# VH-VL binders against o27280: the designs that were tried, part 204

Target 1, 266 residues: o27280
Amino acid sequence: MDSMNVPEVLEIKRIVEESESVKTFIFSWDFRREVRPGQFVMVWDFRDEKPMSVSLIDPVRSEIGISIRRVGEFTDRVHGLSEGDLLGIRGPYGRGFELMGRDILLVGGGIGMAPLAALADEATARGMRVDALVAARTADELLFLDRLEAAGVNISTCTDDGSCGFKGFAHERLLTLEENHDMAAVCGPEPMMFQVMRILDERDVPAQLSLERYMKCAVGICGQCCLDDTGFRVCAEGPVFWSQELSRVREFGRYRRDPAGRRVPW

## First folded at step 9 (VH-VL)

Design M114 (framework fv_acasunlimab)
Fold by ESMFold2-Fast, scan of step 9:
Structure M114 (fold): chain C 266 residues (1-266), chain A 118 residues (1-118), chain B 108 residues (1-108)
Amino acid sequence: as target 1 above (266 residues)
Amino acid sequence: EVQLLEPGGGLVQPGGSLRLSCEASGFTFSDYGMSWVRQAPGKGLEWVSGISGSGEWTFYADSVRGRFTISRDSSKNTLFLQMSSLRAEDTAVYYCAKEGYDYEFDYWGQGTLVTVSS
Amino acid sequence: SYVLTQPPSVSVAPGQTARITCGGNNIGSKSVHWYQQKPGQAPVLVVYDDSDRPSGLPERFSGSNSGNTATLTISRVEAGDEADYYCQVWDRSSDHYVFGGGTKLTVL
């Protein structure tokens, strides 16, 4: 049996409240099972199992963190847990981000900042210059600002309602920012990622985008996790894709597929 | 809280037309896709047509494509099904249904009987 | 076209467990939803996304989905559970919803 397919029951060591709707659950981790920013794990509450991106990777403390937004029954139950309670963790799964160059841009929307926060930690530890554009609907939904600031990241914000930083969408804010980056990493709502990708393509900045939806099949054998034209399976060949690959996918940015495989316009 | 009200169907001759409506309340109408599902007397459920929350995208079962048109009016929170070239086999109770996040139908209208006969 | 197969009828005594199957090619890769319909009434969602229950529904209703078979399980069956039950999926290839033929549950 592959050890990655067997859930390990782990004790919740610490819980960090990131916002009213987001918590980060921290566990001791054996780094013989390597984990990279952009990868995900399956979280099991002994009733249901859901994929969650890793938001903290700390080999020095031997810890990982998983940030979870409260959006439904499973996440409501997990949010009700306390330090000392147990969760099952399988993984990690998927392709993570690759760091290149000296100056990088991170563009995150809402909970999409979770995997990008882990990437920011690794990039700053390597001595890279990190610019982060953090986007949300309102100021209260901006995530990881204090953590990014503590890491030395150069932060720009935007909110749809103008309650913090630039009033507008991430791609509109990006047009007002410096163009000199060796790579970018993007995670958030797909329409945001599509618009951001187009701008980065025009600037000749290679971008990696995380498609965290469709991660229902942890082992990557589920046909419903495919992207139409390319035959990509998000949990097997993603969730991180280069912009060059995504530019060939007819449905990217135009419509999405849910866990059942239905096409839904953005 | 969530309510879908279908004011009425009717009796129509073969080859005729009829417009069904479904008034929604208790949720943000434009955020959710909507569908029409029918059931012939004594038979099972059959999906007929669907429309995205924006109204930009429409979907049709093969049996009705080209004859039925689904539409929505977000200012009135109302879903429509315009039926034309009606056939005897279109006789059924027609339900409007709200799509959930997982493309389940979480709420249903009371149903509207459409009878196609001479 | 994608097809969902249900047994036409299942009988169960009060207090026992009823199991209604929904067969489909590789159905375990899809989200399966279940509806209860009583005579003269609109369908009611009883299980969604394979195993989740709408708020307010009794815990007696549960679901599973793997391989080629999804199952609706109703434990401690009551007379009021007598109804037609339908499974439903979204078919990616055709861009349409697919319902099973329905199963009549008789509580005797």
Scores: ipSAE 0.000, ipTM 0.397, lowest interface PAE 16.9, mean pLDDT 83

Design M12 (framework fv_cemiplimab)
Fold by ESMFold2-Fast, scan of step 9:
Structure M12 (fold): chain C 266 residues (1-266), chain A 118 residues (1-118), chain B 107 residues (1-107)
Amino acid sequence: as target 1 above (266 residues)
Amino acid sequence: EVQLLESGGVLVQPGGSLRLSCAASGFTFSEYGMTWVRQAPGKGLEWVSGISGSGEWTYFADSVKGRFTISRDNSKNTLYLQMNSLKGEDTAVYYCTRGDYSYPFDYWGQGTLVTVSS
Amino acid sequence: DIQMTQSPSSLSASVGDSITITCRASQSISNYLNWYQQKPGKAPNLLIYAASTLQSGVPSRFSGSGSGTDFTLTIRTLQPEDFATYYCQQSYSTPYTFGPGTVVDFR
């Protein structure tokens, strides 16, 4: 009953180098603890604990994968680990993505493609048509293209510098893509997600957006939680939100809060 | 109370470089995206570049991509536009504005004139 | 890129008149349209954002309407200080684009 709140010490079964700064760590998983795309786990290196999205869900091999970008002390230590080393994992936590209709658009920026890669696997397994818009600053930072292609996903790319695909931002590329989707799922930097959400709202495409900043809130650690005029408490609902829910959150796409509660702009 | 003051506009020769500055006061500078908009003599408004509150996100008009760089120093409440490889077509009054994708351009400075001519 | 057009390019009016300026986007921009006023020798000022929301301090005689591709700015009971150039601007997607402007001259 409380198993989900106790870290399980798991052996790193294999490591996939996704890019110079991103690795996917793969663990054997007991699927009596169900995991869905959009959910996250708490990763414990026996010193600090951080939330990480699940990027691979493979019941056939009894494996989950967690993709981690190197950005600070914790992630640097984890990146230094090898196959056979141990990490503590607890979860899964949070609200996952919901699938509906026949056609789904995925819009991912950088590491935001991690939870969307897991969702792409589920959507294709259900027989949905999947279109993915994969965005990054440069070609070397585009993630999961080979995995998405292998899954039968229709891929469009864009890079800020034009090194791969469309030269520009995800929202600029989205305006050139067809409007016919039953739903969308979006994950990436909030400024990207805010602008993408506006286009999808105008097209009447229901969208789900995943916010990393609300992962800790979903487990009761409210570092970046807020209340709006409607009394909506984002920390209880995340990390995946419908666009209608996020349109009511004043902070979305504008600023976040540090551990002291101070406003930090995007 | 919100004030924006541009400076740096001068006569420069084609191919030259120039840096414009915008001093902001009367609001928490770091919480707002900022934008440069220009206006050639006798012509309309043209969006040039924008920058997010943190400075992490920058946007450029196609006419200036690769030649102009936008930056900000939040400790000094100052916005910058570094202009390289200047062309006669860049001759304009350059306005500093508060706003980006998430806010309209709600406050404007008085502008600074850049003339590109030999 | 999203192109913006305005009509008319110029109009002549007298104090007390009601005038309408139109703005058209080359593709749907929802309600992400702003209106600016520029008086001779001055910087532009924001009048309206989100197609119809009046900026704080702007007189109620100004109003905006429209969505998608077609938008209007209406000025009721024109005052002497309203003789200016008016610009629409889409904030839907970068690169942001302005209309060519409408000059409102005194007759």
Scores: ipSAE 0.240, ipTM 0.698, lowest interface PAE 4.7, mean pLDDT 87

Design M13 (framework fv_cemiplimab)
Fold by ESMFold2-Fast, scan of step 9:
Structure M13 (fold): chain C 266 residues (1-266), chain A 118 residues (1-118), chain B 107 residues (1-107)
Amino acid sequence: as target 1 above (266 residues)
Amino acid sequence: EVQLLESGGVLVQPGGSLRLSCAASGFTFSDWGMTWVRQAPGKGLEWVSGISGSGEWTYFADSVKGRFTISRDNSKNTLYLQMNSLKGEDTAVYYCTRGDYSYPFDYWGQGTLVTVSS
Amino acid sequence: DIQMTQSPSSLSASVGDSITITCRASQSISNYLNWYQQKPGKAPNLLIYAASTLQSGVPSRFSGSGSGTDFTLTIRTLQPEDFATYYCQQSYSTPYTFGPGTVVDFR
């Protein structure tokens, strides 16, 4: 089981505005509690608690970053906070990404670039060649481009409306990228990830995909994050899965579950 | 039994607009992505547009991007295709099909004919 | 876009014959290839999906094979109701594309 059961109250050291709807909250972190790209923490605003992927891992500065999109009451309240304000953090939880080989393709959609930005930092620090395909609906929703560029990542973009880069979806852009990679990591909307996974599988590129879904408990003692066909729990056995594992999950890319456990289509 | 019933096909003038409907029955509509496929008179099949079960994800052929919109009303088990800025080359029988990026097009309606006069 | 081609564009056959239709993709699509049958004046019917999996209710005389870029549809012991146009379709990536069709005419 995870020993990080109690939230620690941490001061917001710095806030980075990533876009109109996304902010990264940076905290001092004691790296005796190891954090890996792909893991998440529970963020507590002293009223509600929500899982958030870790988007920055910086042992040199002793900092972690958590990127949060404004999508509801909790995230709206958190977006209203300033440097010096306090949040409760517990974790990390979940299985992180594994790195293998000499080159990696990152495919991120929207806020899904958050855990991939942390992975990009680690991959580049290890001397890997990193190619990133960054996808969003519009140019204003493309995330982490400056950070990826500063890290030496080779960036391709696509937007649904054509406002930046390739006009179209991530999987359509991926078909025009003929470069082979030793592995890939994918995070974004499940329909995007499903189609990207199929292309990578056909190219024999092993891929890891990150699924962040609704959950009540980060330690896996609840059933709400259980996947239909395999019984995998996102918080315990995920959120990162290999493509071979996800190919057995009928619900992947098709539906998720609401708080009552009912199927909600994508 | 699965049934798909298209309606709305009529003669329209170039530059006009038209909305097609497809009434679905015999399955849980919201669990399935849906697709529109068209066929010009005497020609082959052309994929037009697809929509996910929730309606949040939509896909379009390049020939119709910016002119056509696909939508659905899951409470009424109905799929729609809103066609704007119609051109002569949009003349075709439009088929409603069950299926999308994750499923084959396993059931088809009988089709509805759209004629764009030019 | 992924371009699909079929050969032949048309063929004539007699009842009891075995025929083969080929489909080629402009790039590899793994096994994400479907075959449809369309009879005159009717909507298409799904025959085969995932290159070789027969749709429920489709007669066993129909079979599909292939992977990557090259695919075949075979109809053994052709019946009168098999007079139709056959289309392949890639389901690998949007935009989904159909082949131009193969018309099967009885002699």
Scores: ipSAE 0.208, ipTM 0.693, lowest interface PAE 5.2, mean pLDDT 87

Design M14 (framework fv_cemiplimab)
Fold by ESMFold2-Fast, scan of step 9:
Structure M14 (fold): chain C 266 residues (1-266), chain A 118 residues (1-118), chain B 107 residues (1-107)
Amino acid sequence: as target 1 above (266 residues)
Amino acid sequence: EVQLLESGGVLVQPGGSLRLSCAASGFTFSDYGMTWVRQAPGKGLEWVSGIYGSGEWTYFADSVKGRFTISRDNSKNTLYLQMNSLKGEDTAVYYCTRGDYSYPFDYWGQGTLVTVSS
Amino acid sequence: DIQMTQSPSSLSASVGDSITITCRASQSISNYLNWYQQKPGKAPNLLIYAASTLQSGVPSRFSGSGSGTDFTLTIRTLQPEDFATYYCQQSYSTPYTFGPGTVVDFR
């Protein structure tokens, strides 16, 4: 369509190395084009285009940040770029997180902390109390701890191997936390999100979960990002869903779809 | 129609290693998480390990973490449990089950006995 | 870890009796509770899942109820083939834990 459908060529203003495998690319942004936590953009390296969550939204500095994990050919090329190099940015797309109440629990696994870091900034700016459960396989893969601390977030960590904080998975740590929250936001591997969702449902905590899928989005054939049973399209109706919306999705936590739309187990 | 058949249980000396296999048939193997449950002679059931349909996500009981690994070969409809650094307390009948966090353990194999003794 | 307890540990009953077995979780598990039957020398089989849903092929004399921390398995009009050990199991979070079992003996 319009500015949403045409990529803007933007200069990489700053690169932050979040870990050995994750970098945040920061761009000047005109906030007449609104962007909210939980939305994503299409990143174009002039050869291929991939969806990436927005991890920093800073209207005061007129900046956005996009955090990218090195996982394949496209991301390897983007990680090779330097400050001053150019990328095409299209968007934002999708619905963002909705905030309600006085306190919020964030539960993030790995790169799933990226959209939650942007949400933490907005929630603290609104005067909410923010508790974050940050999960990863190892201590070196925990993301955004310094940024969350600087924002005044109360942080709990857990690692599968016990190298930092609670030894175990996010849902196991959540069971040991005896705090009430008005809402939660969850982003990470689908098996983790499914187990966390079940605990939050039992505690009557409304939760929003962010799904990230393979796609060429509305630019090409949108059916590649469709969910089973409900017909949800991650790029059009997500990526953020309330937990009650996911309770009837047959594939949530069980399998995903490849670029051709075929079922692939988790 | 659904069948699970375990194999590999034998007598092993303490500190030894053993791999158990479970052959699955009668369902689309890759659509289901799989679990190993054990039962020591005359004792109750103890969950050991689980693996999701893709094989990418695994879970272990604390008693076996670091010593056992669970894996699957979806092209062969086979589940594995690699057991290392075996201890006397690992002596049990090991059951292969279909199920995980999404499904109950709705089908069980006949079990295979592992004895860890000198 | 979530601890599961069962009561009684054993009971003796006559054919035609109705019996109730209780299962308690150390914390709320909603309805993520399964019941299994194990006959001597055999593998366990699933009777009930989601606290109250009867597995296909299981006789209607078996029923389950409860939510949160307290659950019951009821067997109405006991039959000779019901001689077995019964286990509850939570599927709410890993590690998945079983109760210690209840042995049902017929006289």
Scores: ipSAE 0.007, ipTM 0.442, lowest interface PAE 11.7, mean pLDDT 83

Design M15 (framework fv_cemiplimab)
Fold by ESMFold2-Fast, scan of step 9:
Structure M15 (fold): chain C 266 residues (1-266), chain A 118 residues (1-118), chain B 107 residues (1-107)
Amino acid sequence: as target 1 above (266 residues)
Amino acid sequence: EVQLLESGGVLVQPGGSLRLSCAASGFTFSDYGMTWVRQAPGKGLEWVSGITGSGEWTYFADSVKGRFTISRDNSKNTLYLQMNSLKGEDTAVYYCTRGDYSYPFDYWGQGTLVTVSS
Amino acid sequence: DIQMTQSPSSLSASVGDSITITCRASQSISNYLNWYQQKPGKAPNLLIYAASTLQSGVPSRFSGSGSGTDFTLTIRTLQPEDFATYYCQQSYSTPYTFGPGTVVDFR
């Protein structure tokens, strides 16, 4: 009954300021249209549209949340909106995370904690033990710490500048954490994810990684973005991939594509 | 024919500053991460710093964090290492190398000697 | 940090000999190990990466093996130009670390 290819115009019900540069926009959602952690929606401000991961899934209140970092013209305009204003939302799209086993490690960098926060909620609700490694450049950019703590998640932090927790990068911190998890989920900048994946592969921890590649169109062949020469498409086959698949992808962690489809180094 | 040509190594006083440069040719510079590796006289190799192809991500050895800055100008095919608050222990030949977390250090410059002494 | 050790610290050999150098990591690094050669007064050259993959242009007498914590570099039929210092290096995680080096000298 739902059309996922046409944007629905939805009212912003509530806005949560997560940091100086990140806000979560909350909308009423009809859960006859299922949404899973790791899926994304296309957000349309009536000029441009961009893919955004779902960061809150709350069937009890019939709400979803979408967390957006201010990084350019589109996101600056969206950050200027108020409760009661309208945005176009279409989706959800993509494969969500799969949960298995008893113990999960979450490794998030910056805004990459957004889809992992939704996953943490589901994992804790299932009775899993959840360890989260939250990474950012500075303490002010660490996201969702209060929400993760309230959910009973075991939190480790690291910042590049040492302003909170371990001084260093996520993969450097990961080397000092225990090896034993049934699975992991990773989301953040690709250089971080590449290096984290390497460690998890050596530890034989199956990992799922969320890739946020630029997309012209969420579901069409026209405007589809391919991950690499293997033909993986983020909107059709991702955004969540298993680490064993990504280990063979030469572009992963090294290159991205710009809006015109040109190769750009990380 | 990949070439890396370093410059800037001189005698400096403790607490001083110095900028090293590495001119790259023979490959698409922006496609590769770059690394600085140093070698104290008569000693082994020590990794100092790395930078990704775009220049957005930088990595440092603990011994130089807060004192050294790595940067690059992709329009000039040049890698830089800005060294501040120099110590005697920073005395070394500094090598420019092509490579980072995703590539081995497959090409090295000739090295430039930095001596920190009073 | 991941500590790298090499054995022996030095060895003496003659042209035509076959030699083996060992490298050990303080924790598992999978196959993220590289070998470099440094001749006196020169910059290092990459010989082998990913523990066993020979770099383009490197003579086939060089070979590498191992995974996890224990690695070896073997040079078959030593040539005069092979007398040099050899370093292993882990590329598993920053900070990247080198072994202390093995000096291969004339007997």
Scores: ipSAE 0.365, ipTM 0.745, lowest interface PAE 4.0, mean pLDDT 87

Design M16 (framework fv_cemiplimab)
Fold by ESMFold2-Fast, scan of step 9:
Structure M16 (fold): chain C 266 residues (1-266), chain A 118 residues (1-118), chain B 107 residues (1-107)
Amino acid sequence: as target 1 above (266 residues)
Amino acid sequence: EVQLLESGGVLVQPGGSLRLSCAASGFTFSDYGMTWVRQAPGKGLEWVSGISSSGEWTYFADSVKGRFTISRDNSKNTLYLQMNSLKGEDTAVYYCTRGDYSYPFDYWGQGTLVTVSS
Amino acid sequence: DIQMTQSPSSLSASVGDSITITCRASQSISNYLNWYQQKPGKAPNLLIYAASTLQSGVPSRFSGSGSGTDFTLTIRTLQPEDFATYYCQQSYSTPYTFGPGTVVDFR
């Protein structure tokens, strides 16, 4: 209700179980405060606050959805909530994806399909041809396949273990797919995104990549949101970057930051 | 501190083979893509081949594709260029450089001369 | 392949002059353009990367500008050590391609 960038306490209207490890939490939203695919919100459980990408944007129903993977203490607590329970939401923050041309390739790994699912909805609504490469470790970690199919998206899958689709990594599958797209959008683990970016650069396909690294603040001064070589702040200047911006970042695809901000290999 | 030292350039007959080596020191070799660039006597620079930091991805100029192979040994900090079916047009100084699409060619070795002639 | 063109092919200048070299790409390469200097008998040195970013240790009299297809290298107050051949190079897509070079000679 407050336009002063304070959390709104919202009721969980519906919970969709996407997999054993992923749930989508759906809230009523006032679209006078616009939300775009690729943007994130800060989710507050009245103890800790964490950034989460928006995975559903539905102005007709006046709803947004946020998809959360169970990876630690905060997400474990949120996964324990039920319909009717309350969460604090503030935002949206960051720059979203830009759509250009007539056809787009989406490449998503694991929970990285969440912001890309929202983007797929917008791209199809604009009449774009959408091809999606959905990658995961195993078949049960492939996300949003039913939503993408319902939206008219042309889907390719790959799993590391071969349990669904191509056996192998996203970049290996991408090499077997048609090369002609006006743009691409990529979201997933950084090593996957790095390899995919190289192939898209070789094919002269402009790509946008969503880099959701250690966002410690949504608005304000935060050095932990910074990329190493360029000085970009993910929460202020991202999380969506063009591939040309990321090609100069020495850390991209090689290193991540631990909670103390120290460089560690992927 | 960063040093690149090429070796292996000699006179070789047309149709022959030769392997060039580049010894790297002063940086974490496995963090960087590497490139071979050549320069024919009195001519400009020509990109020959590149290899990713892991060695997974290799790239070649059309003029050498199918004849040259690039490889690396990260445990020995060494880059290689295997040259087969050599032609007179391959006569050049071959430079080892640090860099790929994410980095400019920021350090160059002194070069090694390959002469292809009878 | 992306073709790179440089103008002029050669130029004559005196110490203290300001000179400009142009580089054109056959298609848009955004800012994926590097400039190198090569002195006779020596390996090339990186001067500028990402079209306008000066490499560490390179004198501030060197500057680069441009994006897309048209790029320039400017050397203000030319010094004796600046007489060399200058190459542009695109790093946008493989095969990476160099311009034919611009020779900067004494007038």
Scores: ipSAE 0.006, ipTM 0.410, lowest interface PAE 14.8, mean pLDDT 83

Design M17 (framework fv_cemiplimab)
Fold by ESMFold2-Fast, scan of step 9:
Structure M17 (fold): chain C 266 residues (1-266), chain A 118 residues (1-118), chain B 107 residues (1-107)
Amino acid sequence: as target 1 above (266 residues)
Amino acid sequence: EVQLLESGGVLVQPGGSLRLSCAASGFTFSDYGMTWVRQAPGKGLEWVSGISYSGEWTYFADSVKGRFTISRDNSKNTLYLQMNSLKGEDTAVYYCTRGDYSYPFDYWGQGTLVTVSS
Amino acid sequence: DIQMTQSPSSLSASVGDSITITCRASQSISNYLNWYQQKPGKAPNLLIYAASTLQSGVPSRFSGSGSGTDFTLTIRTLQPEDFATYYCQQSYSTPYTFGPGTVVDFR
């Protein structure tokens, strides 16, 4: 456990371009350090460190993958790296997803498909039936469709602009889909997750939701303060929470925090 | 490195109650579902109960439903099995294992013997 | 509940022999089958999961095959440490169920 707090310098083995703004960085991994879908690692470029979800877990090839969207200075620098370059990796951290039942629904928005892609791989490898609702603003931002299709996942897509699949939001598309799932896993923008959670609750489908903003809670950075403010147990960790836990959180889906930590309406 | 250590097994009278504990070390306990498996003297393995990594979901064999409860304390890395209304048929070595629906039972403790006397 | 059966109930073999143990499920369980080894007085050890995937550290002489309802565990070139009881277990649905076990003894 304590060895997770020391960055291991790893060579980038392979880079997969998922879209114009997203790349998956693949590293050799010693699976004596266990990794589960839904967990994250801290990625260190020797200047700054940021949490990133694990998007590929492949014990057969002894590889993990980390998918990174280019959104700022740190991610821009990392996107400029090439195969053979080095990054520091700490982890894994956080609670992963639990697989339950035989029929599973995945609902992902944008980069939120990254941890769900790893979960889909595990579920399909075990012979589970996996339906994935993949949502994005535009067709260009839909992620992992080829990988999910290759794994045998049943895919539905929706885009805000109608450029691929259903025209509309994830929750609007979900309302048109049959419900025959034992559980759901959801990851994406918080307002999307809130709407999806509400529908799944009304359909009595237990759901697990991954909240990127709580990744710091899992590593102990201001975790107590954030969780106390939301009414969670002081010992609770993210990023994955059950829907019944999130239904108690006044902030979920209604507020975000700016860089100064102030509550701002969506 | 991964270790599971059961405790609490004793001789108890029929109708009595007993709580078993399993202390886990060498891995991130809160990332794994946990299971209790028992084995009566000279008999095979019988799955008893399982609990998800969060504690939200619990599962029981029909033979113990309504009498046993499973729980965990992730802050103490400890798994529990509360056994009520014990019967002679509950006499067994009880094993704590790491694993649940999504994982095989890949690590087992040494077991703790529960004897229900007649 | 899914019922598991194993055959044979017991088997006598010599060092160097190759043996096969069969496991059957009362309904299809896809590849959600695990194999465990238990030596007298000891806790079980995981050998194989997902029907055919060898657990880390388990010798390559152990192999698993099958899908659906019929599964086999094969041990090539038996070693002294392989004389034990072997159990199959389905992980398809709760309650998880074990087979009754196969005892592998010295001939």
Scores: ipSAE 0.000, ipTM 0.399, lowest interface PAE 16.4, mean pLDDT 83

